# VHH binders against Growth hormone-regulated TBC protein 1 (Grtp1), part 6

Target 1, 359 residues: Growth hormone-regulated TBC protein 1 (Grtp1), of Mus musculus (Mouse) (q9d3n8)
Amino acid sequence: MDPAERAQAARARVPRIDPYGFERPEDFDYAAYEEFFSTYLVILTKRAIKWSKLLKGNGGVRKSVTVKRYVRKGIPLEHRARVWMAVSGAQARMDQSPGYYHRLLEGESSSSLDEAIRTDLNRTFPDNVMFRKTADPCLQKTLYNVLLAYGLHNPDVGYCQCCAQKPGSSAGLRSSLTGMNFIAGYLILITKNEEESFWLLDALVGRILPDYYSPAMLGLKTDQEVLAELVRMKLPAVAALMDGHGVLWTLLVSRWFICLFVDILPVETVLRIWDCLFNEGSKIIFRVALTLIKQHQEFILEASSIPDICDKFKQITKGDFVTECHAFMQKIFSEPGSLSMTTITRLRKSCRAALQAQS
Short names: E, the ipSAE of ESMFold2; O, the ipSAE of OpenDDE; V2, 0.75 times the mean of E and O plus 0.25 times the DockQ between their complexes.

## First folded at step 1 (VHH)

Design d4 (framework vhh_7aqx_2)
Fold by ESMFold2-Fast, scan of step 1:
Structure d4 (fold): chain B 359 residues (1-359), chain A 122 residues (1-122)
Amino acid sequence: as target 1 above (359 residues)
Amino acid sequence: QVQLQESGGGLVQAGGSLRLSCTTSGRTFSTYDFSWFRQAPGEEREFVGAISRSGGSTDYADSVKGRFTISRDNAKNTFYLQMNSLKTEDTAVYYCAARFGSYYPTSQYDYWGQGTQVTVSS
């Protein structure tokens, strides 16, 4: 059979638009995806059965050893919103504040906040059918409200300008963008509920990610330095390469942190990471980062220049390793070895102090 | 707090027409799904019609299909119920309602107006 005919037959079997509304690229490997998905479907079926029993037996979801084990193995799509709301503490905050979200949207806002949100709307997921202006319901309108409400809720957090690639553009820094629009967009796609998306955004931005989206981005800068220290401890050859070339970790990994791997890793993999992130907190980001670097250690060590290092770091987020999300998630808990919140907290304190001394 | 205010109710003869308006306060009009409900004396509150956030889809109770039309004007923060070929059975208090940011069925709407009386005389 001609390769073009095989590609067309594979495309007929696998939809052009994924379950989240994203259009699959023209060069999408449908044959490889079908092979992966047939194996993964067995895992999804087992998860669905287990979660149905858990949710019926316990009346509601609470943090526990059992829930932690279940979350690490993946949450079924239909239960994600409920579980994320419960394990993040977002549900409790929402329940304690009836009508708060709606009152925020009736509040006064600056023209600069409105302009920043409007600018981000047109750049958010142009490859997603639900974010098109003709979509019904139009998710751009929902995204506007969530971002507006968050700006009014947390005035200490403004739109931070980060140098990042535009969605669907070539590799490299193209424009300054905020990460909150991509995070909020994913929350809306999964929850399909505007107020829940707001409270989950509050869980991420206000509690799980300390000072990531403040104007100084001190928390974001701190956590990138924490990753550098973890790499020195666990992957000293990679650390030596970075130090030898004078490479700043922010140049390599800032979008991994600020966008929580949105548009960096495949959608299914990002959602599996967020399952654990909402339940276990920010240590999950470091586990993901260390696993990516460790898996590609030999490849990274071949680099001979700063541009070569940058290119290799863009490549390590692609391919089968990150597409096979179940195996990848197992590896983030085994491959980096021991990683405690005590260690992270200590490193955050020292890295933050060092950054403030350099200011 | 989103406030909904109905207007346009009153007395009308059978076979006549009446247009109800619901004006909303707030900056988020474009993100709400809007609905009209009615309640006749001694009856439960009944669904009449709904319009989606984009205005691209509408839904109606079987009793009003072909007679009533729901529409919205985002520039005026207002949505409407055009009632044609009115019957005495259409006599009720009409309520506008807003549903906020949900794509799945919920047990109730988030915001309700105070109601406007429509009386259809024979």
Scores: ipSAE 0.000, ipTM 0.112, lowest interface PAE 19.5, mean pLDDT 80

Design d5 (framework vhh_7aqx_2)
Fold by ESMFold2-Fast, scan of step 1:
Structure d5 (fold): chain B 359 residues (1-359), chain A 122 residues (1-122)
Amino acid sequence: as target 1 above (359 residues)
Amino acid sequence: QVQLQESGGGLVQAGGSLRLSCTTSGFTFSSYGFSWFRQAPGEEREFVGAISSSGESTDYADSVKGRFTISRDNAKNTFYLQMNSLKTEDTAVYYCATDSYEYLGDWYFDLWGQGTQVTVSS
């Protein structure tokens, strides 16, 4: 081939954009992804008729044994927003508060809150074509509105008060110190509705997740320790490895919890997890974490140092196991065994008390 | 074993330039974003610059913005810090890190890289 022909071919190559607007790198196997995504859609649409009947039913969608079974098998893409709104209680909250979201946006704003949000906007999904400043419509404005409204709605949560204004701070490393921007971004991509995204964010941050985004992040720290205790009960060999090296669980899993697996697991897998998270609550996070650790138990046990453990924990969130989301979702309900909210609540109480005694 | 190895430090006069390199092994380079930190004698470690996993987004500390450029080469499992218009206050040990290690705390500087000394003379 001649140099001009090769140069022409190179100039013809453009980044492939996935169905969610994310640019995939040149080395990404997009053909394999397209084949996977076609199968993913077929599996979700097989339930579309049943979901349509359920959504047209008397009194709308309510939590039930049938809904739980349907949600665990996957919500069709076109029904996700409506089902998430219904099963999380967000729809009820929105209906009980007409005009509230718009009044928040018309209200007084803190210059500090505005500055913190704008600082995060340029760092939130820079690889997504819809979140770029040049996009029309620009989802950065939608994201700004949702995050501003939420900061005004829940002042107790804050927006990373300790990190926002220090020159040379680690705030410049990655786009998220809080995680809330990534969560809100995904909600906007799926709902395509600003107000619904706000009420779903309220369901996650205000009700489902216990104190994850307050300045102390005590609930987030507590849940990481709860995971450590669950690993001791269910995967004692892994627990022994962690204890033997003196490794802190925050070193391994903080991003799994704070971002609800956004940018940790493939988009389709995150959405399937969130289907169940909105319906069944925070125990789903522990089921996902335990399944990842259990599936890779032998691989993890080969680790000989803290850096080796850290790298292995990054690797277990990649590959076919987590990409084949339908099989993965089946495994989160079988592989960890029994896991009740009673157990989680008891562990949360003891872990929180232990953390408060250390401070 | 996961490894980050810094190189390219040295002595340079104020107004000069240096390019630092960080070569990595033991993990999939293209899956991670990367950062540079520095620590001057008697001071706390400070953030210098970062590059996303895609390479499309970069961020810098205000003190180095416009003078330093971070870049990556996925084929070589290496990322770089191009330092221009160096000042005496840029004198420090420079450390490289993955963006995923922001939650690891101070101990990772002992485990993930040895650092490379940059000395800017007047």
Scores: ipSAE 0.000, ipTM 0.120, lowest interface PAE 19.2, mean pLDDT 80

Design d6 (framework vhh_7aqx_2)
Fold by ESMFold2-Fast, scan of step 1:
Structure d6 (fold): chain B 359 residues (1-359), chain A 120 residues (1-120)
Amino acid sequence: as target 1 above (359 residues)
Amino acid sequence: QVQLQESGGGLVQAGGSLRLSCTTSGLTFSDYGFSWFRQAPGEEREFVGAIYWSGGSTDYADSVKGRFTISRDNAKNTFYLQMNSLKTEDTAVYYCAADTYDEYGLFEYWGQGTQVTVSS
């Protein structure tokens, strides 16, 4: 079959809107995607069979070496909500707190928090058919509820008391909420359950990501510096390039951390990363970041200026390497080599101290 | 029941060569990919090289590219790490690992390790 016939056939077989409600761009390569997904579907089928056997043999999903191995190979979409809830500890917290989520929504809210959330709603996934005001069901209302409940649940994140005493800028509130809206949105798309999305957001923001969304964002800043140190240890040529140009890592990778790769990497790849993130914690973020940088090391080292470095870092999150999610996930565990929580904890302590001394 | 056993470690002078072997038992050798890792004193375990499936592709850490070669012998259920142009910084305990061709680098089976010491 000629190339035009093949492209036309692929366009007829691959939907314009993906399984998560996102519209594929006008320049989308339908033929290349069909080829990729045909191979990936075989893997998904194999995983579904293995997960069905695992879930049938257990009274519930629990953390174990077997579950860790299975999660790294990918959780079937139909089991993601259940497995994420179980391995993150969110299910246990929800079960211990009947009616808590609904009681939060009946509580009073600050006008500043409400305004910040409503502003972010209009900017959250405009390319997704389920987040439009005319959608039925409309996920924008669900997203509002989850973010409002979380702001009331965790006042340290919400700025609510500070804004009530002295008018804070909406820009400060936006900064705190910008990543959370994208994270909560993905949780809603996968769980299709408002309360489960809230408890999974609590697992990420309250436990897995240390101090990322507090006013100072000290934990987020600390982890970006930890990445810089890991690059210095494992990829010294890249570190030398960054130091030579005086580039700040926050300029390059802030959205990788704040949004947990949402709208940075392809949806399928983000979900595979989150499978591991819910089970193994924040070290997964560093594995993903190191793999991206290492794979594109030669390309990055060609950069001659700060704008060139910034542009190259935008390019390394696109293309076949990150779209072929199964191979990519294999590489995040092989390419960076050894990466222990002992090393991460030590680096977090030193980087946090350095940031506090500087500020 | 599955076991991996390293051999060939020892003391060698800088610029010298050494060949490590990893013999496997209790697995269908052709179904597995194989890797070498090392751990230097006071450091964390790091990836050295990999060979995927029977006669498959190879990957190497940047620090060893052009100096180290990984190979496999399906008839002997054994795989190798040929180390040339050795440097003092190559001093480490070397571990062999086996993983199925569907794994994400979560290695199911590990050897006990073999010491390699490179003197100046």
Scores: ipSAE 0.000, ipTM 0.174, lowest interface PAE 15.1, mean pLDDT 82

Design d7 (framework vhh_7aqx_2)
Fold by ESMFold2-Fast, scan of step 1:
Structure d7 (fold): chain B 359 residues (1-359), chain A 122 residues (1-122)
Amino acid sequence: as target 1 above (359 residues)
Amino acid sequence: QVQLQESGGGLVQAGGSLRLSCTTSGFTFSYYAFSWFRQAPGEEREFVGAISGSGGSTDYADSVKGRFTISRDNAKNTFYLQMNSLKTEDTAVYYCAKDIEGYSYDLYYDYWGQGTQVTVSS
């Protein structure tokens, strides 16, 4: 948020609050949002009958063809945390490590780790009533615990502002550079359980997205280059436009990857993406990115300059296409065509090697 | 690398039968689970049936249970959908899909064929 936008938000106003606790600005069409959400709940309610049958037995949530299909069509709000824990492997890791999370919190923390986390707390979802200091329960303390535990659990990644600071970053917003605070915040909002949030964060940062949050951010940089190659293969006209203007993909899509679409796409759409991400892994990120670019191909191709391209890429993450999350999720599995982990792994290997050769 | 190709679609009268085939290449067939989906014009793509790679277990949409049977032939790198007692509501483009049942979420693979049209007339 800009300082001017923060000043506007700080003025005496009565914003409307969404089901996740986010305060919507006065110019937001909340009536249209409520209409959308009511319609969307009908879809989830129909799915709830099938999910209730699946969840009745011992081992009712295990990776299978049926679970994959059910997850892609939408997880009922009340079952989301349980399903995420099961399909990500987080539940198994938690069960294999009794007391580990609490032992991490009893450990001695460094002053630098503590300072880095506390600096980000007030910048993490200031527009969410659950993260306000006056909230009961106050999710800022839960967020602090999860991030502290993760920093101690994985010291190579940590929660070090210095390690995440990029040369030439004029914005200087350290919370935006790390992304972990936004991810952990969403996990806490959905699970309402700090230990589960920790193990889900471990699944994302430690396994699904390795090296995204390490000091060099090599995995994050690699995946942005993988997207560029996929665009060249599947959307050659867009690739030609980018090459013609000398555009860096990092300027367009960095936040899509580092924050896993948090604050880029609508909350419902992000949660549907994460449903599939926890079950099917990192290929989902590329499916989302390709679907956004393909759907807006003609619009993007009208661009005549680098600033115009940047503006158009900001616009394609807004609007009805991304707010109608059920239809959007169907399109990520059809519109990009075939997209395999075999192809992604091959591209990751070549892109990573190229980046390491450049230092 | 991975390819799936549907065949066996066509025009059939209500109450009739069709057998769809999905021929595959680019992977070790016996390791993977397979599914059939369908899409009618203007409608979303819906699940039809699935067969596991290791357990021989099958699953079907409620609308097709008792009428459709999914099977596989590992020697031919092909899997099938036997459709009996066809109804006009079964009219759709049918797609085959590949999936892996694994202990690692990173091993999920999702591929779709080009589709084959099935039209059921009354």
Scores: ipSAE 0.000, ipTM 0.174, lowest interface PAE 19.0, mean pLDDT 80

Design d8 (framework vhh_7aqx_2; at its last look DockQ between E and O 0.67; V2 from the best seeds 0.00; counts 0 for: pae E 13.3 > 2, unsure alone 63.9 < 65)
Fold by OpenDDE, look of step 2:
Structure d8 (fold): chain B 359 residues (1-359), chain A 121 residues (1-121)
Amino acid sequence: as target 1 above (359 residues)
Amino acid sequence: QVQLQESGGGLVQAGGSLRLSCTTSGRTFSDYAFSWFRQAPGEEREFVGAISWSGSSTDYADSVKGRFTISRDNAKNTFYLQMNSLKTEDTAVYYCAALEYYGDSPEYHYWGQGTQVTVSS
């Protein structure tokens, strides 16, 4: 079949809207996707069988070597929410706090929090049909509730600071693009459950990630510096390039971190990353980042200016390498090499101290 | 709706070979990925292997890896299970199944009736 014919055939077969409600872009390569998915489907089948057996035997999902292995190979969609809830500890917290979520929603919210959330709602997944105001069910409403509840639950997050800052400081509104709305959105898409989404958000923001979404975003800044150090250790040529141009890593990777790769990488790839993120923790973020950089090291090293570097970092988040989620995930566990939590913790400590000394 | 029909089963001696075929009805053969399953008496149905839409990717159960090969012929609307180095433990009813290519889950909606494979010592 002529490549053009194949492309046309693929376009006719592949829905414009993906399974998660996102509209595919106009320049979407349907043929490439079809090929990818045909291969991935075989893997998904095998994984579905294995997970089914695992879940039937134990009555529950507990962290184990087996679960870790299975998670790295991907969680089937039908089990993803359940497994996330279990491995993250969100289920336990929910079970220990009956009615807590609903009580949060019944509480008094500040006008500032409400406004901040509503502003974010309008910016969250405009290309997703499920988040349209006319959608049934309307996930915007769900998103509002989850974000409201969380803002009330954790006042240290940026949403609440908008409440404390005097009406005149424009700084509070800018902090609302914290990426949390995108994270919550994906949680909602996967769990299809408002309360579960809340508890998973709590797991991510409250336990797995450091203070990414605090007003000072010190945890986020720290982890960006940690990445810089890891790149220096593992990819010295790239580090030299960055240093030579005086490039701040925040310009390159801030969205990767704050959005947990939402809208950066393909949906399925992000979900695979999140599978591991819930199970293994924040080190996964560094593995992903390092893998992207390492895979495209030669390409990055061709950069001749800061804008060029920025552009290349955008480009490396696109294409077949990131679309092939299974292969990609295999790479994140091999390409960066050893990455212990001890190392990360040490680097976090030193980088955080350095940042604080500069402030 | 896709109809699947297995053929090629029978009695074979241990160490022997057998080739199963699964023929599909309709013109939409290319829209599906395919799998083989087997069920021994008193046992649960187990996965044997699968083949992608393009045929470029295959996966197998560990118990049959290196011995069994799945292939497909889109022009014939048929996919195959080549079984080599057969063991007595391979005795089972073998089923072919089809997966819709763009489904939300890897659930098998279409199954064959099964074909008996008996491996004698």
Scores: ipSAE 0.025, ipTM 0.484, lowest interface PAE 3.5, mean pLDDT 90
Fold by ESMFold2, look of step 2:
Structure d8 (fold): chain B 359 residues (1-359), chain A 121 residues (1-121)
Amino acid sequence: as target 1 above (359 residues)
Amino acid sequence: QVQLQESGGGLVQAGGSLRLSCTTSGRTFSDYAFSWFRQAPGEEREFVGAISWSGSSTDYADSVKGRFTISRDNAKNTFYLQMNSLKTEDTAVYYCAALEYYGDSPEYHYWGQGTQVTVSS
């Protein structure tokens, strides 16, 4: 068969709605997905058997070298919520806080917080059948509750009206384009549990990614500069290209960091990244970013202008390299080389100090 | 609904060879990826090996790698396990399992009834 006939046959076999409720885009490559998934399904079965043995033996999940290895190779969907809750510390926080989430929902919120959430709610995952108002159940109410509770829990991250009134500012970006609604939406899709989603969001926003979603976004800005320094250390030709054009890294990677790759990489790849993110922390974001850049270094170096560089950075998040999530995840632990928390902590301190000196 | 039938089991001497077959009825054989599993007395079910939908890739448990070979013949609707250099540790009931092509269901496998393989010294 020619490629067009293969694509048409694959479209008849591959469901238009993925397992997470997302409609596949009009330009979705059904033939490539069919080939990928036939191999990946075998891997998933093998992983499910190994995880079943692990979980029976322990009676619970706790951090270990074995759990780390298993998480890196993938958590089966039926265990994902349980494992995320355990390895992130969210389960412990929830157990220590009986009734807290529900008491937050009974609290009074300002009209500006309510309006900001409802604005984000209406634009969250229009391509997901579970988030449409016609769905039964519709997950918009669940998302509203999680975001409301989190805004009350952490007022530094709340949806204040004054931030929304300054379009184009970083504060305005936070109220309109923070990515927290997308993160919470994914958590709800995986856990199918409102309170667990809240505690996982707390683990991400409050501990793993501190100050990503605060008004100044100092943690987010710091980590983008840390990536720039890691590229100077590990991929000097790319760094030279960026310096030669005067490109700001925030133009290229801001959404990678603030949305944790939601809408950037394929859903299954994002979830595999999040598996490791909950267990090993924010180092994973740098491993993913460096792997994307290193794999496509020659392609990036062909760029001749800032718009061309931006376009290439959008293109490297597509195609078989990121669709083949098992192979991709293996590469994030080999291709960047050594990447210690000591190095990251040192770079964070210097980059944060430089950013604060500019204020 | 898919029905799976294993065949080819039996008694074999250590160091010998045996070939298992798995055939399907119902849906088209090419719609599935296939796996072999085994279960020794008193043990949990163990993954043996798998073959992709296209037949282009295979994966094996470390305990059988290099000794066992998996193949499929879509024209005959048959999935094979060639077992060479058999050891007494390979004694088990061997199950054929079919994986649905897209894996978006809570049921990922259809299972056969199993075929006994006994390796004697």
Scores: ipSAE 0.000, ipTM 0.336, lowest interface PAE 13.3, mean pLDDT 82
Fold by ESMFold2-Fast, scan of step 1:
Structure d8 (fold): chain B 359 residues (1-359), chain A 121 residues (1-121)
Amino acid sequence: as target 1 above (359 residues)
Amino acid sequence: QVQLQESGGGLVQAGGSLRLSCTTSGRTFSDYAFSWFRQAPGEEREFVGAISWSGSSTDYADSVKGRFTISRDNAKNTFYLQMNSLKTEDTAVYYCAALEYYGDSPEYHYWGQGTQVTVSS
């Protein structure tokens, strides 16, 4: 079949709005997506059958070797909310705190918290049909409630906005100031439940990502330095390039960490990453980052300047490598090699101490 | 409004072969990916094999790989399951199913009525 006939046929079959409500861009390659997705659906079919059996026969979801293996191969979309709630510990916290979420929303909020959240609402997923002001029901209100509740739940974090004046920042980049809005938005899209989204946000911000969204963002800065040390250990040529140009890792990867790859990687790939993140914790972020850098090592090493390095790091998050999510997820567990929480914990202590010594 | 009509089931001896057919009507045949499932008495429905919209990709349960082949004939609006080297463990009711594009979740809204395959020793 010629390319024009194939493109026309694919355009007729593939919906313009994806399953998550995102409008496909005008230049979207429907033929390439159709070919990818037709292969991927075979994998999804096997996955759905296995998970249906697991969820019925297991008496529910509990962390186990079997669940870990199944999660790494991907959770079916229809089961994500249930599994994420169970393996993250969010369900247990929700069950222990009846009415807590609703009590937070009935309380008085500060005008500064309200203003900060509302400023981000109009810039959160403008390409998603459910987050537009004209949508009924409009998920902007749901997003507002979840973010407001979280700010009241954790006053030490509140609604923290990261600095948008990083070198190379643009108006578009400033629309992703906090990352928390994008994270909460994805949670709402997957759970379709406001309170579950709140408790999953608490699991991420309160436990899995320590101090990422505090005013100093010390945990976020620490984990970027941990990545730098892991790159020095595992990809020394890339580390030498970064050191040679005096480039700061925060300039390259801050959005990978603060947004948990939302708007950095394709939606399907982000959801596969989050499946593992909720089950196995923060080491998954380092596995994803190392896999992206390692796969594109030769390309990165061609860089001759800081702007060139920045452009290459923007390119490595795009294309077939990250769109083929099943193969990508297999590689995050093989390509970086050994990565223990003992090593991460040691590096976190060292990097945090070094950052605190810098004032 | 897609209807699936199965044929080709029956009794066969171990080591024998059967070819199941599933004929579709209603919508454009090429709009669908197709799968075969089976269910033995007292057991849950099991995936057997699948073929993509383009026909370029196929996948099989490990228990049938190398023995079963799924194919489609767009001109006849029919897809097939060629079953070779049949074992007594292959005894089940076989169902054909059609899937439209649903993103990250396969939802089979259109199912055949099922056809009995019995493999005797």
Scores: ipSAE 0.005, ipTM 0.439, lowest interface PAE 10.3, mean pLDDT 83
ESMFold2 (binder alone), look of step 2: mean pLDDT 78; pTM 0.782

Design d9 (framework vhh_7aqx_2)
Fold by ESMFold2-Fast, scan of step 1:
Structure d9 (fold): chain B 359 residues (1-359), chain A 122 residues (1-122)
Amino acid sequence: as target 1 above (359 residues)
Amino acid sequence: QVQLQESGGGLVQAGGSLRLSCTTSGFTFSNYDFSWFRQAPGEEREFVGAITSSGGSTDYADSVKGRFTISRDNAKNTFYLQMNSLKTEDTAVYYCARDYSVYWDEGYMDVWGQGTQVTVSS
């Protein structure tokens, strides 16, 4: 056998597992990933020195101009949980509610809530070694507890099963729209702490992402329409293409919003986005989306049909542009130009009203 | 009554300097972070610089970094924007703002000044 073919066969016989526990498929360029990750660790190690100095002080991380700059340049893996808890306000809420999380887990659960969560557990990160039934500790059990606690904590939102419980909904449609399990799963992978993951989930669902996981998913639908308006304002040629073909933004970007880019972008890039999301809020989601669309504007404009547009939108979330997370994060703050929460709030109000008038 | 008022705007030649002041009243000045924003004709309002309540940390937009300096005087309930090496693209209405959330995001500013015009000519 050719030495190159022999090396390829040897790699195929041993599954490649990334630092987060995910087994990568045979067609994944693991050599390129290893090279990237090696470089990434060097950068993070240099950042760790600065972060160690910043984290020394008066008993915690306070949100500040320095913290904003440091977060945008990357939080070292070992400090992510602490920083996310501090800048999101989750730490303050946890400290003000001693024993609350544990009391929720002692509460009564319905058989329907239990069934819904357990069904999603079996479909959440089956490619991750830590979420397998044989894992010890088993993160699947931790994920169950966090999702159960959240369903009991916020009955109006609950564990998001609205699409699954709606008459006429298919299992495939429900699976495509489920996001809370993927979000909670990533929180558990990074924090390695059940209670912290619950309070971070509460920060996202209760404050940062308005009405995303309520039964009507009105906030999620609203933000997709807000993106459409931002594209009309900032990328009018793309908007004209979409309008010309009558394409629905839900077909292109729903998973970007409901899963907060989990399984859409590389793990390292998702974590860098979440660093900024916890610190700066939902504006970050629109910056990411606009940057992806703008970077690939010429490519998108070549599309001649709705299926071609859909295929191109699947491609723009892949490749070196999104894998080189440091350069990507710099571009989300430069490429979209100015983007204020005043503009986003105004557009949210208009889009929400328009959606409610259609229902 | 809580109020912010800008002063020091005007016409200046490219390469010149200008100092903006934001005088505040009706609240405990030392408890708040403050920011400067600007808005050019036909554009959205953009962040220029911020200073923390302690005065120990500042931040700037990349376009003004090294040229602009933000400072505060707690005794006078006033904060400042020192603008050096001014460029024609710095022409805008400049707004001072109080950050109730420490977010330096336009949507989280609870009090704004009326704005002061800065015009840089070549």
Scores: ipSAE 0.000, ipTM 0.133, lowest interface PAE 19.0, mean pLDDT 81

